# VHH binders against Triacylglycerol lipase 1 (LIP1): the designs that were tried, part 21

Target 1, 373 residues: Triacylglycerol lipase 1 (LIP1), of Arabidopsis thaliana (Mouse-ear cress) (q71dj5)
Amino acid sequence: SHLLHGSPVNSLCADLIHPANYSCTEHSIQTKDGYILALQRVASLGPRLQSGPPVLLQHGLFMAGDVWFLNSPKESLGFILADHGFDVWVGNVRGTRYSYGHVTLSDTDKEFWDWSWQDLAMYDLAEMIQYLYSISNSKIFLVGHSQGTIMSFAALTQPHVAEMVEAAALLCPISYLDHVTAPLVERMVFMHLDQMVVALGLHQINFRSDMLVKLVDSLCEGHMDCTDFLTSITGTNCCFNASKIEYYLDYEPHPSSVKNIRHLFQMIRKGTFAQYDYGYFKNLRTYGLSKPPEFILSHIPASLPMWMGYGGTDGLADVTDVEHTLAELPSSPELLYLEDYGHIDFVLGSSAKEDVYKHMIQFFRAKVKSSSW
Key: E = the ipSAE of ESMFold2; O = the ipSAE of OpenDDE; V2 = 0.75 times the mean of E and O plus 0.25 times the DockQ between their complexes.

## First folded at step 11 (VHH; framework vhh_etentamig_d1)

Design N2 (from M2 with E100G Y101L L102P P103W W104G G105E E106S; at its last look DockQ between E and O 0.01; V2 from the best seeds 0.00; counts 0 for: pae E 8.7 > 2, placed apart)
Fold by ESMFold2, look of step 11:
Structure N2 (fold): chain B 373 residues (1-373), chain A 120 residues (1-120)
Amino acid sequence: as target 1 above (373 residues)
Amino acid sequence: EVQLLESGGGLVQPGGSLRLSCAASGFTFSDYWMSWVRQAPGKGPEWVSGISGSGGSTYYADSVKGRFTISRDNSKNTLYLQMNSLRAEDTAVYYCAKEGLPWGESFDYRGQGTLVTVSS
């Protein structure tokens, strides 16, 4: 009732979670390669300790942990999981505004941005999972969206990581990207925007930058209709409240590295699920191979339960690429296909509790040995 | 256009020395990491050594550490490989290679190579 009012503070707990009357604590970990990552631990307020298993929420590209809490407690997955008794943990990968630190580097150093989603999988996500596993001394439930899903697939090919995970629920799952249909993304890949930003000396992609916004606008000029920017980069979204876009922009988007965008563009151009392609000679130096090693989806344990939700209008996680991923997995995930859902609807949709999250929670509860929440 | 021209190869006895040179043109030489790569007859390519654009960092394959020294002269657009204590297994065609920018995926380039033969 009597909430603290005034200027916003730069903490996810303080900005979004405490004002909604939820318990929230700020945590940090240090990755083996020196990045300092923020995590939040969220629970509903009550007289008893949370008794459900830990669940880690892993956001996608240009997002951060805030995405799970931008709507009301009845609509936002982070709050909904907490209300269902889960021990909710929120991950924030390197380079986001919550995880902007390093033990020796600053965000102005080129080396601070020398990473791609493979490093997010192998360091950020894997070490967050290890941290949660160590704290709880129990296997964790994993939720990923978009880039968070490719990170999850890659991390789960490692036996050490997979044995710490009880089940994974993947929203808009990505491992292949050679059938993206979002028009502005296709244009950016065709025009080699990733190489253009390198030529300009940029090391991070930050859509709050005037130069990058102008560069993207020039790709639209006389070539395609970018009037609805969100549709042009994600495909059609049916079901989120578009009147909230100014509010969402107070929190999103978050930065990512140029190298990460280049890695994603390699996947689009080559149809691969592989480590970063440095070119012939640097691949030899880095990998001992002239081509980057592939991630092998069938190395994910067949015994690991998976649930996947995907949409028919998603211009990034295209149905064709999702079906390719399913064909390579060692087992059959439980599937939720929503023909009218787009990429953003799975995290910000006003009806996603009924359409998506109740099914995810049913899947998770079926994997818990005890239903004590 | 990018051009890399290797020189300094030849026939040498075991234990001997050679110095390879690579003349570079068509790009800003000091901006790019450079490497030496070798390919023995009937074998796949092997990365030998690399050097940063400024020359401040050098790297070597285990097979050549302590015997080979990479260097560059950015004022002359030239990459060097000093090869000492040569062995028969060092026999290969040696290629000068331009790596892509660290922030981008540039195409790799190599020269036509220079043959080094180590035999008694």
Scores: ipSAE 0.012, ipTM 0.469, lowest interface PAE 8.7, mean pLDDT 87
Fold by OpenDDE, look of step 11:
Structure N2 (fold): chain B 373 residues (1-373), chain A 120 residues (1-120)
Amino acid sequence: as target 1 above (373 residues)
Amino acid sequence: EVQLLESGGGLVQPGGSLRLSCAASGFTFSDYWMSWVRQAPGKGPEWVSGISGSGGSTYYADSVKGRFTISRDNSKNTLYLQMNSLRAEDTAVYYCAKEGLPWGESFDYRGQGTLVTVSS
């Protein structure tokens, strides 16, 4: 059974959802590779005649499901979707503070952290989609942000996964990263931060670790202005409320794996959307090929409706890379381009409701089949 | 107090046209997205169309795309739905909804509705 009953030690419901006066239930699922993931089901309180379609929210790198609920109910996508009658499901990938379980491993084991975004796509996201599909007996709407979109693109190349998805909305869509412009990210790649952390014996990336903070600081000192850390790693954000940073830091960031960072760096360096590169010999052993297999975007069904929101000041999801993604997709996604929006604005922007989410919601509504009522 | 008053419904033959209106009051009309939703007898509510506060963005359900046109006049606090090429399956009570919150909930901000009947 993939369904595990029990309340996790850390509860997104208790932390952010219940206090906001919304309904929330905690769920646990097990991935094929043994990880125990937390899902939350969120709904507005009040009389409901009918529940809307299921929506799965998939967070980005160094975040968790909490990011969808950090602002007011009027500003946070998770609450907004619930208010609009969607059956909101929140995913939390492995390694986050909400999903730290494994059938045999502990988060203190190095083996627990031997994964990358491809595993998040092929196991975590796939299992979440399957779970929702089975419970709702309907295709699901998928929302991803940043790494969540990487996972989504990868997962949707799998026919069995794509068949369970009604439509996808991708915020800051990423399948290519070779035109990243975030200064600190470039610096990290240039300085081979991933090798540094490995040399230190680290298997996870946790920004709450003093050691990692010092390491990152060392990359900044004397080389670049990192006083605005968020800007340095994501690009400029127009609508982010900086006064709430301390509050956000109570919840964010969440850990990721060193291997995941290495995989992302491979994307940046190589300009590919491919499986993890183990090097020539290990690739031959693992894949039977000298190079890792690519994820083929054209394998995503052309019939799958897609919506993409992306910004002109996004230092991670660069417009050039987004255009590359669009060129390879067999479909014609609905596009929302906001010139002044950055990477974080799409999830934590104070004006995102009006600028982004309402468009997304209209897109979803248009794709809701009458038979689902 | 928020008020929404729909009008323009009636009996029409298949292939015919109707124009619905919604008069809004009690709030800053131009600040809010508006939607049309409909409910057919024995069925749940269905979202039909949405429009942004400025009117710059419009959206349609697949079932009405190409046939219906949503618009608004913010100077008159009025929402419109032009319905062309009407079909029997379009028969429903049509509601104007503030903020586009029509997912089968008790709506705080919807009108009383106007009946559209498409029949030969």
Scores: ipSAE 0.017, ipTM 0.405, lowest interface PAE 6.1, mean pLDDT 90
ESMFold2 (binder alone), look of step 11: mean pLDDT 82; pTM 0.837

Design N4 (from M2 with S57Y; at its last look DockQ between E and O 0.76; V2 from the best seeds 0.00; counts 0 for: pae E 5.0 > 2)
Fold by ESMFold2, look of step 11:
Structure N4 (fold): chain B 373 residues (1-373), chain A 120 residues (1-120)
Amino acid sequence: as target 1 above (373 residues)
Amino acid sequence: EVQLLESGGGLVQPGGSLRLSCAASGFTFSDYWMSWVRQAPGKGPEWVSGISGSGGYTYYADSVKGRFTISRDNSKNTLYLQMNSLRAEDTAVYYCAKEEYLPWGEFDYRGQGTLVTVSS
């Protein structure tokens, strides 16, 4: 549909950040498996004697770094953190329109899309954290939303990554997906949409394509009302400005791989927090095990401070699954529960500065060593 | 015009206690999150503690957690910091601030602060 037709974007700095009168520089890294990822470094304009600690913002599924800057400077987390003096870094995972490069592959190659969120955790996020750590020579603060949180959990099970992180703030945290309640997601999993897109020869999920929109629409007919598509895939959102949806569609959604969607559907069906399941024999070839290796939340260091914000109407990061995650963590995260907040409200909500971001900032301040503030 | 007046500092031995006060005027006190910031001799400012406008949420730097307690009395427009188990490294001038005045490396001092000295 025309609502999902893409507009070209130039660069995040040029499109959203410089026009708002903020300092922004474009950076890139090359992952060990050859992907070229964009990062942006954002700061408030003005004289400062000392900058604050580095903060990495890690977006969720079908999003990119633009999500942190789509609202006004008073409402957007990226601008708000910069205004509070943080050294803000924005990550963009492989396959997004900001990070579409590879040393040998083109985004038209099937092999370019042969990854899931586990690769985003083990390569993209881990190597972005290493890059920031090396530049700043200090531990970094990590913010994740949705898929950015499962990436964070998986990456932080690795001791060398966890040692580079001062604290993590996780919005809509997921690791288990046993209790997803978003109706269209439940139907897509029940109907095996992931197998259908493979049968059509698709390797990426790009919702700026008419064909995918039509396929999703067909799953709604005769079963559910999908006229409010966002509610159908995320649950109820109370608190973002719906009149801005056409503007948001100039930037989002971003592509992801079919394999990533298949991996997420495996997790919903099986109740696992594990690597990709290739099936018995290919698991043996790939992992040396008949079943995929699990990610073990208790391997995250107990000393790593965590803060979590989650909502009562979130149809993806369900409260029951969040409680399951909390029970397996070796630490006791600081919690912010907002009964009326949905999945998108945490990143695009008009009141999220007061309701969410001020609390996150206080949590981060509490973790800054005295000589650096 | 915003005015913040800190008081309650003094000389105290290690392990002792002090209670700091900050009288606020020139704004609707209950609408704003407030913080305590300290500055030791020859060092930059350090955020110590913060409190929400209603007082329902309190936050502490790790260096003071469990020893310091922030509170506010919105009927008296007053912010407090109860400091227990004081250590030599707590020696500093203590300032109160509205949240909006806490940029890194640059702090808008509204008052003179109150000196806390912890020594034998």
Scores: ipSAE 0.297, ipTM 0.737, lowest interface PAE 5.0, mean pLDDT 88
Fold by OpenDDE, look of step 11:
Structure N4 (fold): chain B 373 residues (1-373), chain A 120 residues (1-120)
Amino acid sequence: as target 1 above (373 residues)
Amino acid sequence: EVQLLESGGGLVQPGGSLRLSCAASGFTFSDYWMSWVRQAPGKGPEWVSGISGSGGYTYYADSVKGRFTISRDNSKNTLYLQMNSLRAEDTAVYYCAKEEYLPWGEFDYRGQGTLVTVSS
């Protein structure tokens, strides 16, 4: 199989942070809808006179907080931010191997997986931000990648959330997906993979499952070249070290829900940034409308500083869709466009420190208030 | 051994100008982002400005944007900070530092600093 496999530890601190000789503490929070989420607080070792502002890292689809620490301390954003004195917090959304708890449900219950990215935005991310805000007594710097940016855009439309955020840096920003170009994603959408997995009685998407691996393999056979699986699902990457794939597979990917995949496919098919579409009748019952309500990007405060990094070879965050996002935002984000960068390069690229993170850090520093330094 | 030596500080009236210099040695200067940071009496350190190795990218804190200009001469291993329209709140000891080594509250790779006093 060309699909990923691995067996990570359920402690991000113990697994990746402590071995790299950084300080790390595990935290747990409960969402309003009953999920137990894991957060990690990461810092450089050594005496510190003062802690910097809090930064929350929000991972993308089929990832977890580990993605920010998979490369060397000189290459990984989590370590780099810590070394620059930021108070680094790592989020892990529900369903990941670090956040599999619920007050009443287990991960074997189908109800545990009845969520989409809108729930990640309105509950997980919102609660993480609230928690950090309460502890730090300061506004939060927010970093998101891929789905993390979807969540961020959605959450930031809520005034009470936006008020707790000092600035946002979005890697591979997504609010629209109708111009996706990743070949395997297009194939999955075309073949209605979401319906197939539902028909199989699946509630979660777990690439550690043999059934799902076989299903995806069937989509490739005789139809497209999936030898480079990563390229097929994300587009080409310029600076990704493919020799480290086996190592990455020890930690990635993480599970997501079938409903979340369905919601993302709705975005792709409809070209909308909206809540989950239950169909005509259920929408009427749920929303009082025949169509699901849209998230209105213009509701994000114009005063909220935003930074966006995006690439020309990104098969998921297509430039056309990014431009659509920019057109609807009331602010003028600071932009870093890299023509040769793909979707994974922004989080696992070997040269991302120089090409991306240094610029991001300058953006954050510029927005730090004098009293916070 | 990395050495950074700041100069150019002094007493200036509000609205006045100063130009700070930082002489760097002990490392390949052009390979590193450099920053200016400042610390006012009784306050924590504040990041002021940053510049890329080649000088192609410059960044400024909102508090100094439009008033300060960071530059560098890699042939002379020197970092500069042109400060215009100085205000009382700009009073501080100014330090140059390698960007990668700017932890909060501690500066392992900074100079001794140069004092800028803005007062009428």
Scores: ipSAE 0.790, ipTM 0.915, lowest interface PAE 0.7, mean pLDDT 92
ESMFold2 (binder alone), look of step 11: mean pLDDT 82; pTM 0.841

Design N5 (from M2 with S54R E99D; at its last look DockQ between E and O 0.72; V2 from the best seeds 0.00; counts 0 for: pae E 4.3 > 2)
Fold by ESMFold2, look of step 11:
Formats: sequence, C-alpha cells, structure tokens
Structure N5 (fold): chain B 373 residues (1-373), chain A 120 residues (1-120)
Amino acid sequence: as target 1 above (373 residues)
Amino acid sequence: EVQLLESGGGLVQPGGSLRLSCAASGFTFSDYWMSWVRQAPGKGPEWVSGISGRGGSTYYADSVKGRFTISRDNSKNTLYLQMNSLRAEDTAVYYCAKDEYLPWGEFDYRGQGTLVTVSS
C-alpha cells in the first residue's frame, strides 16, 4: 500500500511516477530520534525476471525526492535508472514536505527543527541504507547530490554504514566549502544572515514564508546584482530548460532547518568539515573538546568504490574544494569533470543522460558482482 | 530491423588472445553506446565492457580490466573486443548489445553470439 505514517506526503508515486507509467510504492521508516521519513521504490513496468541492485537517491539542500523525476523519463535520473533495471529507492530527509512527521513533535515545535546535515547523515541516511539493506539482502548503491554528498561522506566514515554500501556516485560533491563563489551566498555569509534569521525567531527556512521572500527581495534592491537569481545562488547553469522554472517551483524548494543553514555557514567561514560548532564551552559539554570534532575522510574504507561528477561553473561545489576532498580520501574516485556544468545541471540538465548518467551507470555496472546479473 | 552479428570466437589456450567483432546494421550505430555481455555455460549473463557512442569513454567489469580492450569503428558500424591473457573462467558465449536494450538482470540477445573456449 501507499500508506505513510506521521506527517504523510501527498504521494510522490501518485504525483510524478505513476502518471509517467512506472511502478512505484510508498514506504516509511522511523529514525532513532523519532522522525518519520518517506521513501519511494520505483521500477519500470517492462518485463524483467528479477530486480537489479538497489540504488538509493539522496537529494540535496532545499530539494526532496521529486527532483529525480521532474523532467521527462529520458532526462530524469530516477526514471533512467529504473529503465536500466535498477531497484530504485528515493530518500526524503526530515523536514521536507514528504517527511514532515515525528512520533511526538509537530512542525510548529522549534524542537522539530533542531538538527543539521550531520543528523541527516547519522540518522536519516544511515536508517535509509539499513532499511534497503535489510529488504534487499545485498549491499546498496548510493547516489547523492550536493548536501546528499556531504551526508554520504559523513555516514560512510561509520564502518557499519560503509559495510552496507557497494559503491557511491556523488554529484557536485561537498565536504569543504572554503571556496564557495556564488555571489548571493557569499553576501549572505558576509552579512551574517544566518544570525539574523535566528534573531527573527525562525527555526525553519521555508521559501513560502513572506518574511524570507521580503529579505531576498531587499538584497536584490541593495548592492547585489540579482538579474539572474539562480546564478547568484548556485553559479552558472548551462543546460537545464529555464522555461520550466515555474513548473519546478510547483515542487521545489522544500524546507530545511535554520540550524542546518548555520552549520553550512560555519563551514564556509571556517573551512572545516566538522560537527556543529556550539561555541567553546558548549562544545566542551557536548563533545568533550573545545572545537567540534572533524569528520575524517580517510576513515571511509579505501575499498569502497566512488565516482564523482562535478562542474566547472558550480558556485557551491567549487572545483578547488572538490580537489581538497580528493586529496583526503583514502581511494581515488573515478572522475567526471564537465567544464560548463553548474550545480543544477547535474539533476535537471536536459543533456545529463548522455553527459553524466550513462557514465554513472557504467561505473555501477563495473562494480556489480557477476551473480547479480 | 536491428541486427548484431558476432564473430571471432574459437578455442584458445590459457594466456592466449582473441579479437571479437560485432557487425551492426538496422540502426544509426554511432548514436548508441554499445556493450559486450558474456554467458558461461549454466550461468546467467555477465556484463563485460561498454563504450560510448563516439568511442571516447570505455568501461570494464573488474574481472576483465587490464586484459580486455573494447573499441569501435563507426565508419564500419563495427564493435570490437580484444581479449588478452585469457583464462578458463573467460569461457562463454559473447554477445554484443545496444546499451538501451540491456536492462539490469536481463539481456536482449539479437545475434547468435560467438563462443570462446579457453582450455588446454
């Protein structure tokens, strides 16, 4: 059945996947800290004797599982993987419109929003991977985009999680954010906008909020050039159909927590890949250390195959920061560098099937054990 | 009407070499990524290697990497597999396929394949 618990979604299966003539079932899981998360399981309707290996799609910041299905079946990674026979699973982190439930809290409680991407890694993603592993009785393939990649890096430093993953494909990978070049993001960090939203009493970032719309509009009227707003927050995108932006806005963006944004701004300012910084004394109480613990990329098993796709015009996952990540990884990921690709092109680009997804699929095929065919 | 005609198989000693060919017709060959798939007696099919439409990107299963080389000649509508350092475990019928027809766990065979036997 399509029944979800807690704060159920309107059914991603019904809205985007069934109308495209694909098989889809709705699932839910509960994290150890009480959040109720939606997952979807997607397959093509063509004749097959057995399901292929499971692949988990993990979206980025202000996105959800819908992003993998917003374009046509020949352009969208979720549909393309299903057509290639993968057992496609779609993750939706806490706070998105598909995963808005909790066993005791409501979305109006400030405590519902007391989390950052590190909690998404250690609770949401880890639980999703465990769920897939238990159902499939096999290691899973992991795909992440943007925030989904930092979640993956952090979760894969945990041996019990890494043991359940066969290979990871990371689109626009981030772990360090020293060199973010997107102009509006740089301005928001410089102006300490994250502290200002806390002073306004906000606990979630929701772009349907009148206050946040007014703040963004006022920044465009100031000294910032906002003639291409998407470019200002992501860098240049070459290759998605800009005429579809109004359609995409029916589904995206999704909410996230203020604490998550503050954590990302800490990383931009400090150049760290670390847990949340509560300040000197609370760090001592929380971690036993004056500084937050770092995530250590070399704790990811050297035997875990990785593939990374990144773009030369990406203003968030800057090539310099990607190279820093590569230098600290214990293995050498297979790389796909596309000079003209930006942050959004990797998930919504009209040419991404040929330029990105076919390469990713060949990487996964190369890592499949022969008995899985 | 798509046709894929594999050739070049045979009996070879361990450590030997063979070159397989696949003649394609009935479609625009250069538009499609192509793969080699093999099926050993009594086993399911195994993906071996893949190549992009323009030939610039090649991929190999870990079991054959470093020993096999995939290539294509788009002017002749022909796909190739150079197999070196052959082992008994490489014994199989080898098929070529368009990537669009190779769903996970199922292989859409268009030709008869070509038998490769590696034994002393």
Scores: ipSAE 0.351, ipTM 0.761, lowest interface PAE 4.3, mean pLDDT 87
Fold by OpenDDE, look of step 11:
Structure N5 (fold): chain B 373 residues (1-373), chain A 120 residues (1-120)
Amino acid sequence: as target 1 above (373 residues)
Amino acid sequence: EVQLLESGGGLVQPGGSLRLSCAASGFTFSDYWMSWVRQAPGKGPEWVSGISGRGGSTYYADSVKGRFTISRDNSKNTLYLQMNSLRAEDTAVYYCAKDEYLPWGEFDYRGQGTLVTVSS
């Protein structure tokens, strides 16, 4: 059975949703490659005449489903969607503190961390979509942020996945990363941080690890100003409340795999949207090709409605790369460009409700079929 | 108390035009997104169109796109819906609503509605 019911050790419902006086239920699903993932179903309290369509929220790198609920109910997308009556589902990818299970592996096993964002797309996201689709008996509205959008683009190239999605809203859309401008990210790539971490025998990236913190600090020392760490890794944010950083750090960041970081660095260095590069010989063995296969954006159905929000100060989702994505898509997404918005503003910005989420909701409204009302 | 009062409905032939109005009171009108929703006989409610507080952004359901135009006059606390090229399937009671309103769940922020009948 792909459906597991139970109370996880770490509960997003208990941590952030119930205290905010919202309804929340914990769900567990199993991926094809054996990972146990946590999903949360969130709703406003009170009588509802009818439930709205299902919405799946997919978080970015070093985050989890908690990121959608870290601000007040008036500022957080998860709560806002619930208040509007959407059937809100929150995804948590493997390796996060909410999804650390596997049928045979432990998070202390190196094999547990042998995955990249392509696995998150092909297994985690795909399984989440399938699960929601089966429960709701309706197509899914998909929301992604940052890496969540990478996963979305990759997954949507698969016809069987795309058929289950009604519309997609992508915050800080990424399929290309070769124009990244975040200074610390560039430094990490230049210094081959991924190789350094491998040399240290690490299989996961966990910022709560003293060793990793020291390593990152060493990259900053004498080379760049990392006093504003968030700005150094994401670019400037206009609407992020820095006074809440300590609070955010109680929940974020979440772990990822070294292999995932390597894959992202490959994207940055090569300017490609492709599967993991194992090198010439292993690629031949794995793919039957010397180079890894690319994800073809044009394979996403042109009929699939998409909405994209992106910002001018985003150090990760650079406008040039976004334009590249748009040029390869067969559809014409609805676009919201905010010149002063950065990468984190779209998920944790204090004014994001007015500037971003209302537009997203209007987009979803327009795409809801009359029979679904 | 939030009050929304729709007007402008009536009988019109296919291909005809109507302009609906909604008078709003009890809140700062310009601070809120507004929407039109409609309900046809025997059908559930349907979202039709939305407009931002300052009127800079407008949105339409696919069924009315290119035919309907939403606008607002914040100095008069009034929301409008210009309906052109009307079809029989546009027959419904039209409601003005605050943006927080969706056809599922909450109905507290809509008016009493105005009937639009498109018939030959």
Scores: ipSAE 0.070, ipTM 0.609, lowest interface PAE 2.7, mean pLDDT 90
ESMFold2 (binder alone), look of step 11: mean pLDDT 81; pTM 0.830

